VH-VL binders against o94827r584to684. Designs and how they scored, part 2

Target 1, 101 residues: o94827r584to684
Amino acid sequence: QLLLEGSLRMKEGKDSKMDVYCFLFTDLLLVTKAVKKAERTRVIRPPLLVDKIVCRELRDPGSFLLIYLNEFHSAVGAYTFQASGQALCRGWVDTIYNAQN
Key: E = the ipSAE of ESMFold2; O = the ipSAE of OpenDDE; V2 = 0.75 times the mean of E and O plus 0.25 times the DockQ between their complexes.

## First folded at step 1 (VH-VL; framework fv_cixutumumab)

Design c6
Fold by ESMFold2-Fast, scan of step 1:
Structure c6 (fold): chain C 101 residues (1-101), chain A 120 residues (1-120), chain B 108 residues (1-108)
Amino acid sequence: as target 1 above (101 residues)
Amino acid sequence: EVQLVQSGAEVKKPGSSVKVSCKASGGTFSSYAISWVRQAPGQGLEWMGGIIPIFGTANYAQKFQGRVTITADKSTSTAYMELSSLRSEDTAVYYCAREPDYGWSYMDVWGKGTTVTVSS
Amino acid sequence: SSELTQDPAVSVALGQTVRITCQGDSLRSYYATWYQQKPGQAPILVIYGENNRPSGIPDRFSGSSSGNTASLTITGAQAEDEADYYCNSRDSSGNHVVFGGGTKLTVL
């Protein structure tokens, strides 16, 4: 079941920020990017399992941190997402928390 | 820096199988795809398949479907490619490579390659 | 697979501009990625995602695409650019990776 979708800006490590379109399902988060204007949306990261995500709002309003854990509960990925505003950011964080419960 | 370290060269007889390993060090293993690409002497690059370790499922090029098996062991950060029913035309250098962008399929870090020679 | 077509060889004079092309119907839907390979070495990533350069790749390398054709341009070719260049992309289904046949670049 799709819970939430929308545009975000994503930063991973030292990489430049990029525009992404994310789909949050009950069991996973898909990070996608349109290839070209008339093309299908494409998945740009391996799907992130909801039960492996640690999510925290950041002090910068409208941004949240997403840490991805392996099967041993060790951090193996970290992503910063920027929403268009504080309300949308809270919406993403709350929906992720709800999907985990 | 992320490195992919591959197992050593192999000499195999026709009809046997070979299993090549690819160990990731210095970076994220489970959250990116690992692809296997081969190159026969004097020939071009040929994609065999890939795996996203977190899912444990592999995707294979049609030509290799049924002969190739790609697996990953997340505890050792190692991906494997096993090719069965070897023929002389399987003589090639076999590379593993990391795909940080699953949708674009670009490979940013490559192993040095494992030479597999199939001869009697 | 032969879904992506490259010319086998091209030449360029030192300091001049060369364009290496990759052609296939899947390039209407997916970006081409470009790799450089020198004898006895693994390929290295040169251009990805339309026109992005990894750290360490000189500014003289650029990518472009139009319709079913993707191009790698080297502006002001240097002797060290002599190598084989491969394009890759996804096939028309989007499920598999395919490589072009490779282009050998000679710098005269």
Scores: ipSAE 0.006, ipTM 0.588, lowest interface PAE 13.0, mean pLDDT 83

Design c7 (at its last look DockQ between E and O 0.07; V2 from the best seeds 0.00; counts 0 for: pae E 9.0 > 2, placed apart)
Fold by ESMFold2, look of step 2:
Structure c7 (fold): chain C 101 residues (1-101), chain A 120 residues (1-120), chain B 108 residues (1-108)
Amino acid sequence: as target 1 above (101 residues)
Amino acid sequence: EVQLVQSGAEVKKPGSSVKVSCKASGGTFSSYAISWVRQAPGQGLEWMGGIIPIFGTANYAQKFQGRVTITADKSTSTAYMELSSLRSEDTAVYYCARDQGYEFYYMDVWGKGTTVTVSS
Amino acid sequence: SSELTQDPAVSVALGQTVRITCQGDSLRSYYATWYQQKPGQAPILVIYGENNRPSGIPDRFSGSSSGNTASLTITGAQAEDEADYYCNSYDSSGDHVVFGGGTKLTVL
């Protein structure tokens, strides 16, 4: 059910970028952050339903945009993610697209 | 730029209540955890509780259970803390603070504080 | 009453290294987060996780931990580092957030 996981940097709105660890499942994207010394991560955003994501690569190197939609096709979340390079960035975007189709 | 704007100073009598507001500007308010932290004059920081607006439920420090009510209004991007049965030892600066996660732990943005004075 | 213990005061000569400590049983399981507070101001976050520094915090600030002790280290202390420093974490039950009593840093 797990399709892709890994470290990214995330920005939402006017906030500074933060380090996150993401899990992409067939139907969900989870955004997590370590909060305990023990090997446990903490989900820091509501689970994002894959079918409600609009995702595309940005001109900034290694960056992609994720827009989250509600049932009325209105954007209710907007996130910029930074991967370590363009190839990994395209990997994330392609995997999300393939999970939707 | 994310800012937390708190309501103005309050002077209260013992036995009354106070309600402090914390309005977020910028960012996605419903995705944040909002904590309330107080500091009595010359004393340290004390966590009172917090709320995650998208879940709608509050979490309270045991010391304040039963006296504090924390709420959020997503339509106005505002969190509230109400403290009842005020005593002179409740005289303090009351801060709101934000965590970007569903945790009350990494408080990376703070309001300027609201001074509440309880005087007979 | 706090489950996190800090020395109430510590001094450092300008340009020297200082270590501010925080002790508590919960620190075996949870990271300490560190805040700086200057008089009349709200606290600001200086260290989170083991040793993560928010944007805008000078690299002379670092964090570490071992056992039940977390430390904030300031290498090459500057006059503007004079402030109160608080650690926080979860308590030993894991249910509540607690702060240490604070450490007043004086830069001589």
Scores: ipSAE 0.011, ipTM 0.652, lowest interface PAE 9.0, mean pLDDT 85
Fold by OpenDDE, look of step 2:
Structure c7 (fold): chain C 101 residues (1-101), chain A 120 residues (1-120), chain B 108 residues (1-108)
Amino acid sequence: as target 1 above (101 residues)
Amino acid sequence: EVQLVQSGAEVKKPGSSVKVSCKASGGTFSSYAISWVRQAPGQGLEWMGGIIPIFGTANYAQKFQGRVTITADKSTSTAYMELSSLRSEDTAVYYCARDQGYEFYYMDVWGKGTTVTVSS
Amino acid sequence: SSELTQDPAVSVALGQTVRITCQGDSLRSYYATWYQQKPGQAPILVIYGENNRPSGIPDRFSGSSSGNTASLTITGAQAEDEADYYCNSYDSSGDHVVFGGGTKLTVL
């Protein structure tokens, strides 16, 4: 079931920032990106299983941290997502949290 | 636990096409991508492209764009790499690998490789 | 698209420390991944996410980064560490994957 979708700005790694469109389902999060002048949207990362996500709202308004764990229970991904506003950001974090519980 | 089993060695004529398979054993395609990497004799590793099987979305290295096609069959947990218009320079060992495309990109599970020889 | 560069060959005396370095613009934005490859074998993941080791990789292997460089360090090189080592990362766009040219490590 699709729980939430929308545009986010994703910070990955050190200094990388990317405009993405995310789909949050009950069991996974998809990160997609517009291709060819937004004519197409493709998945750019493997699915992030919801039960492997650690999500925290950041002090920076409108931003939240997403840490992804691998099978070794080690962090293999850390993303800072920025929404258009604080309310939307909180919506993402709450929805992810609720999906985990 | 997940293993990638690749198809056998291929001998091809120039101008022909080759299709290599990569079957996941002991797991599913549900949470990772499959990348294809080749290595010519005595040369380094070269990324060709990858696919997220669950969605069928593939991306390719620019060098192979238009000549390589990567697909996946979720029902059989098998990924495919087809390379067309083969030339001698395409002689190489072709690997499939499980692609963890997160902040820390890595390929943690590799197939044993498929040798493709292109000769007249 | 961007490239990663490595020295083609380095050597280290048994029990000594060696550092293999990878350089590229994309490394300013992304972490490097390191693979070990021995003749006739598929590559093996040894370091990812700057300094993460998969299970089974000895703790003598470590990773670091600085600026546009990433390094794999072997502290106390063993004979079995003789192999080719490849760095790997996203290109500058983040949409494609690139490898360094590889470094052949000889243990003396």
Scores: ipSAE 0.013, ipTM 0.697, lowest interface PAE 7.8, mean pLDDT 90
Fold by ESMFold2-Fast, scan of step 1:
Structure c7 (fold): chain C 101 residues (1-101), chain A 120 residues (1-120), chain B 108 residues (1-108)
Amino acid sequence: as target 1 above (101 residues)
Amino acid sequence: EVQLVQSGAEVKKPGSSVKVSCKASGGTFSSYAISWVRQAPGQGLEWMGGIIPIFGTANYAQKFQGRVTITADKSTSTAYMELSSLRSEDTAVYYCARDQGYEFYYMDVWGKGTTVTVSS
Amino acid sequence: SSELTQDPAVSVALGQTVRITCQGDSLRSYYATWYQQKPGQAPILVIYGENNRPSGIPDRFSGSSSGNTASLTITGAQAEDEADYYCNSYDSSGDHVVFGGGTKLTVL
């Protein structure tokens, strides 16, 4: 089932931040390109399995880090997300933690 | 739940080195960063540096750069802090702390501290 | 000197409200974290991310931030709140973590 969705800004490595729209389900997170009402949603990263995600709040207000692990518990992806505020950021982090239960 | 168990007190001579250990029990060691913080008698807290085991990256405060080395052994869930060229001013309690952020954000679990005394 | 400035001491009467402040340029960009330390004990985390409390911390503790200043407020101070309080954040470079000098709270 769908637990949370919304607009975020995503940064990967040294690249510039991009607008994304994310869908968090009980088993996976989908990162899509933010689109206007007339355009179709586009998934821009492979689905991220909830049980392979490590999520941490960052000291930058409203930001959190998402690390994706392989089968050997090694990091294979790292993404920084920025929400429009601290409460929304905590909402994302808490919902991801709850989905992992 | 998670506890950090530190090695015992040390008495060292000036010019020597000390290596303090911090063993995590309970929880997943590599999912957290570990910071080292010291406190001289009657003084405030001072961040020395930290390690993010999942990245294999250590970061050091400018004051300790070149004299401190922080390492982690994932297989034993143990972090280490080695301080070289000891001086009397290094007499302090040395704490390890689990950092919830991979950017050294907040330290939610602390070891009890290791007293290091530097005297001749 | 420290990049985060705290007053060395503050007093509050039992049951009254006290505000402990931390000032530094990095606080415009980064959240402050607050720790309580009693004599002979390791610090404990009291507030992180402006106003989040870890499990077990009484609700009389709260945090706030404005500009280059972060504040820890204790509403209805209790005798057991007597302790040293330290703020913590990144330095101006964003590369290193620093502590404020600490504030000794006396509950009268």
Scores: ipSAE 0.007, ipTM 0.652, lowest interface PAE 10.5, mean pLDDT 85
ESMFold2 (binder alone), look of step 2: mean pLDDT 89; pTM 0.924

Design c8
Fold by ESMFold2-Fast, scan of step 1:
Structure c8 (fold): chain C 101 residues (1-101), chain A 121 residues (1-121), chain B 108 residues (1-108)
Amino acid sequence: as target 1 above (101 residues)
Amino acid sequence: EVQLVQSGAEVKKPGSSVKVSCKASGGTFSSYAISWVRQAPGQGLEWMGGIIPIFGTANYAQKFQGRVTITADKSTSTAYMELSSLRSEDTAVYYCARGSDLYEDYYMDVWGKGTTVTVSS
Amino acid sequence: SSELTQDPAVSVALGQTVRITCQGDSLRSYYATWYQQKPGQAPILVIYGENNRPSGIPDRFSGSSSGNTASLTITGAQAEDEADYYCNSRDSSGNHVVFGGGTKLTVL
């Protein structure tokens, strides 16, 4: 089931932030990037299984951290997401927490 | 550079099943879509379905739903297409093709050479 | 299904310009991708997205789209361009890939 979708800005490592469109389902999060037509997107990262995600709201306004763990509980990805506002950021974090529980 | 190597030609009887393999070498397997496209003699290209191995679920064209099964084995970097209840109209060259970017399935930039399947009694 | 429509054949004189068209309602939402196929060979990707060429495809190939129509243009056609050309895109739902019926290009 799809729980939440929307535009975010994503930063990975030292790379510049990029515009992404994310889909949060009950079991996974997909990170996509829009192509030229509005209705077409590409998934640009491996699916992030909800039970492998560590999510934390950051003090930086409107941003949250997402750490992805492999089957051995080792971090294999770390992403910072920025929403267009503080309320949307809290919405993402809360919905991820709800999906995990 | 990624190459797709397909299994050899098959001759099958009506009512039987055929399973064609497509082994990827020289690149990442799990996160790229593998599509199956067939072409009957003198006819056009027809998309049958595809799979993104890391998702584990396949997507099928409506015409083939119920007769085709597409699977992937990540440990051997091999995709499979199995077509059941074969009829003479299933005689065709079957291609596997890989998407050009992560999880993208219809910009097919890497193609196998094709597997000829002949259905005859 | 015939969700994407192509004329079955077209001819062009050597060195002249030809336009191959693909029509379908889904092209209002999704770009067409174009493939070239010569006898006995697997298809080769020629244009993807609006007007992107893969490495190795000559610049005489270009793509365009307007409304429900996508076009592949070959300017200054060469003998080696003689082939079948297929468009593909997503169906109207976005869930399936569909091919056009193909256009056989003859270079005179």
Scores: ipSAE 0.006, ipTM 0.593, lowest interface PAE 13.3, mean pLDDT 83

Design c9
Fold by ESMFold2-Fast, scan of step 1:
Structure c9 (fold): chain C 101 residues (1-101), chain A 121 residues (1-121), chain B 108 residues (1-108)
Amino acid sequence: as target 1 above (101 residues)
Amino acid sequence: EVQLVQSGAEVKKPGSSVKVSCKASGGTFSSYAISWVRQAPGQGLEWMGGIIPIFGTANYAQKFQGRVTITADKSTSTAYMELSSLRSEDTAVYYCARVDSWGEYYYMDVWGKGTTVTVSS
Amino acid sequence: SSELTQDPAVSVALGQTVRITCQGDSLRSYYATWYQQKPGQAPILVIYGENNRPSGIPDRFSGSSSGNTASLTITGAQAEDEADYYCNSYDSSGDHVVFGGGTKLTVL
């Protein structure tokens, strides 16, 4: 079941932010980019299992941190997402927390 | 901030091989692909190939197939490009660049400063 | 490369708008990415995914595409924009990365 979708800006480390379109399902999060003219999206990161995500709202308004863990609970990916506003950011964080419960 | 640090300039004889290194720091090495791009003096950019360290798989441009080998050492966050059977036409600046994307959509967001390789007799 | 074609040179007056074009059949299927290169320096990403700017790239840079053509537009060109500009995409197979031949932009 799809819980939430929308445009976000994604950043890994101190790199430049990139525009992404995310789909949050009950069991996984897909991070995608649009493809030219096809009205389709390409997954730009392996699917992120909801039960392996550590999500934290950041002090920077409208941003949240997402850490992905492997089967040994070691971090294998860290992403900062920026929503277009603080309310939308809270919506993403809350929906991820709800999916994990 | 992710930085790609390349090895120093090389002067090589025709018929020899050169191996250029590219060390990533300040970011997630294995989650990105690394591409190698060269530029001969006064010429344009030319893609040679790339590697995805997570998978250990390399892909090469047809022009360089059989002469180029791209490898990665995840433990040192270092990618390598080895070019064999050097010719004078291989004189160029060799760049490594980080590729951010999966599938058919991609871009090179961080570039090394380049390694000059001169092939002369 | 022969897969993506760019004009070798273009000029623009300071403060005016210039459009740099890239043509190739693969651009019907794949977005073009644009890089700026100044003499003695490594390339810098200026546009990706048709019209996205990385952090630090001025908003005077924009991208567009139509059919087999991708364009980089610089609105209100500045002296520091003088550089070589390369388009970048896939070949028709989608398996290999290709660069256009580059366009040398002269300002004023």
Scores: ipSAE 0.000, ipTM 0.560, lowest interface PAE 15.1, mean pLDDT 81

## First folded at step 4 (VH-VL; framework fv_denrakibart)

Design s27
Fold by ESMFold2-Fast, scan of step 4:
Structure s27 (fold): chain C 101 residues (1-101), chain A 119 residues (1-119), chain B 113 residues (1-113)
Amino acid sequence: as target 1 above (101 residues)
Amino acid sequence: EVQLVQSGAEVKKPGESLKISCKGSGYSFTSYWIGWVRQMPGKGLEWMGIIYPGDSDTRYSPSFQGQVTISADKSISTAYLQWSSLKASDTAMYYCARLEYDSWGFDYWGQGTLVTVSS
Amino acid sequence: DIVMTQSPDSLAVSLGERATINCKSSQSVLYSSNNENYLAWYQQKPGQPPKLLIYWASTRESGVPDRFSGSGSGTDFTLTISSLQAEDVAVYYCQQYYSTPLTFGQGTKVEIK
């Protein structure tokens, strides 16, 4: 069920830059704070259903855009994620795309 | 401009109650943890606890659990640190500070509230 | 609890010379799943609140001068000021955020020689 997990940096607005740890399952993406042995993972956004996500690589190396749609197919959230490298960024985009198809 | 503004200095007697405040501005207050750090005169830094204002999830250092109460009012972007009964040993500078999510690094700090407890 | 121990307690360094501060944790603060060290460094000048300098052991906070650098992994960490300036006179603290309770070192006071 779990397809991919790892650290990313998330930006939701100018002041919303934050470090996150994401878990991508076949049906949803969970955005959490970093995993620590003595601290339980905290989910910081409602679960994002994979079939409601529009994902695109950005020209900025190592970054991708994620747009979340409501039940009417209207955008209700937009997030920019940055991976530690371009290969990892492509891995995220590719795995999300494959989960959608 | 991110700011944390704390309430003014307090002079109290042992046994009195006290509630000090930390008001955040310039950012989404409910999206960041707020921590409290004590610094006794001439001493180093001690973490007391942390609160996530979005749902009031609160975590204490074992040394401070039961000694203080941490709370927040997200409608006015303010966090609080409260004592039911002060002791002379509570004399210290108290700082509030904001954390980035997974780093637990305190990136913005309040100016501090000096609490003096003497009889 | 993870105990953080700094050395030395104080040091005097001439202007323009290198200052080196050490920090040792009683347990590893390296998390294998993300290969990151959960360690930060703070600067506190007299009469001021602490200021974050470095997080993830070696990442400089925005606005922090290049002369400040962090290094180390696991249990042994170093903060280096490559060329001490007058404005760098302060107490420096390491902090682990690998586990709660969050703990700070006792501090290292840096003075001009």
Scores: ipSAE 0.000, ipTM 0.577, lowest interface PAE 14.4, mean pLDDT 84

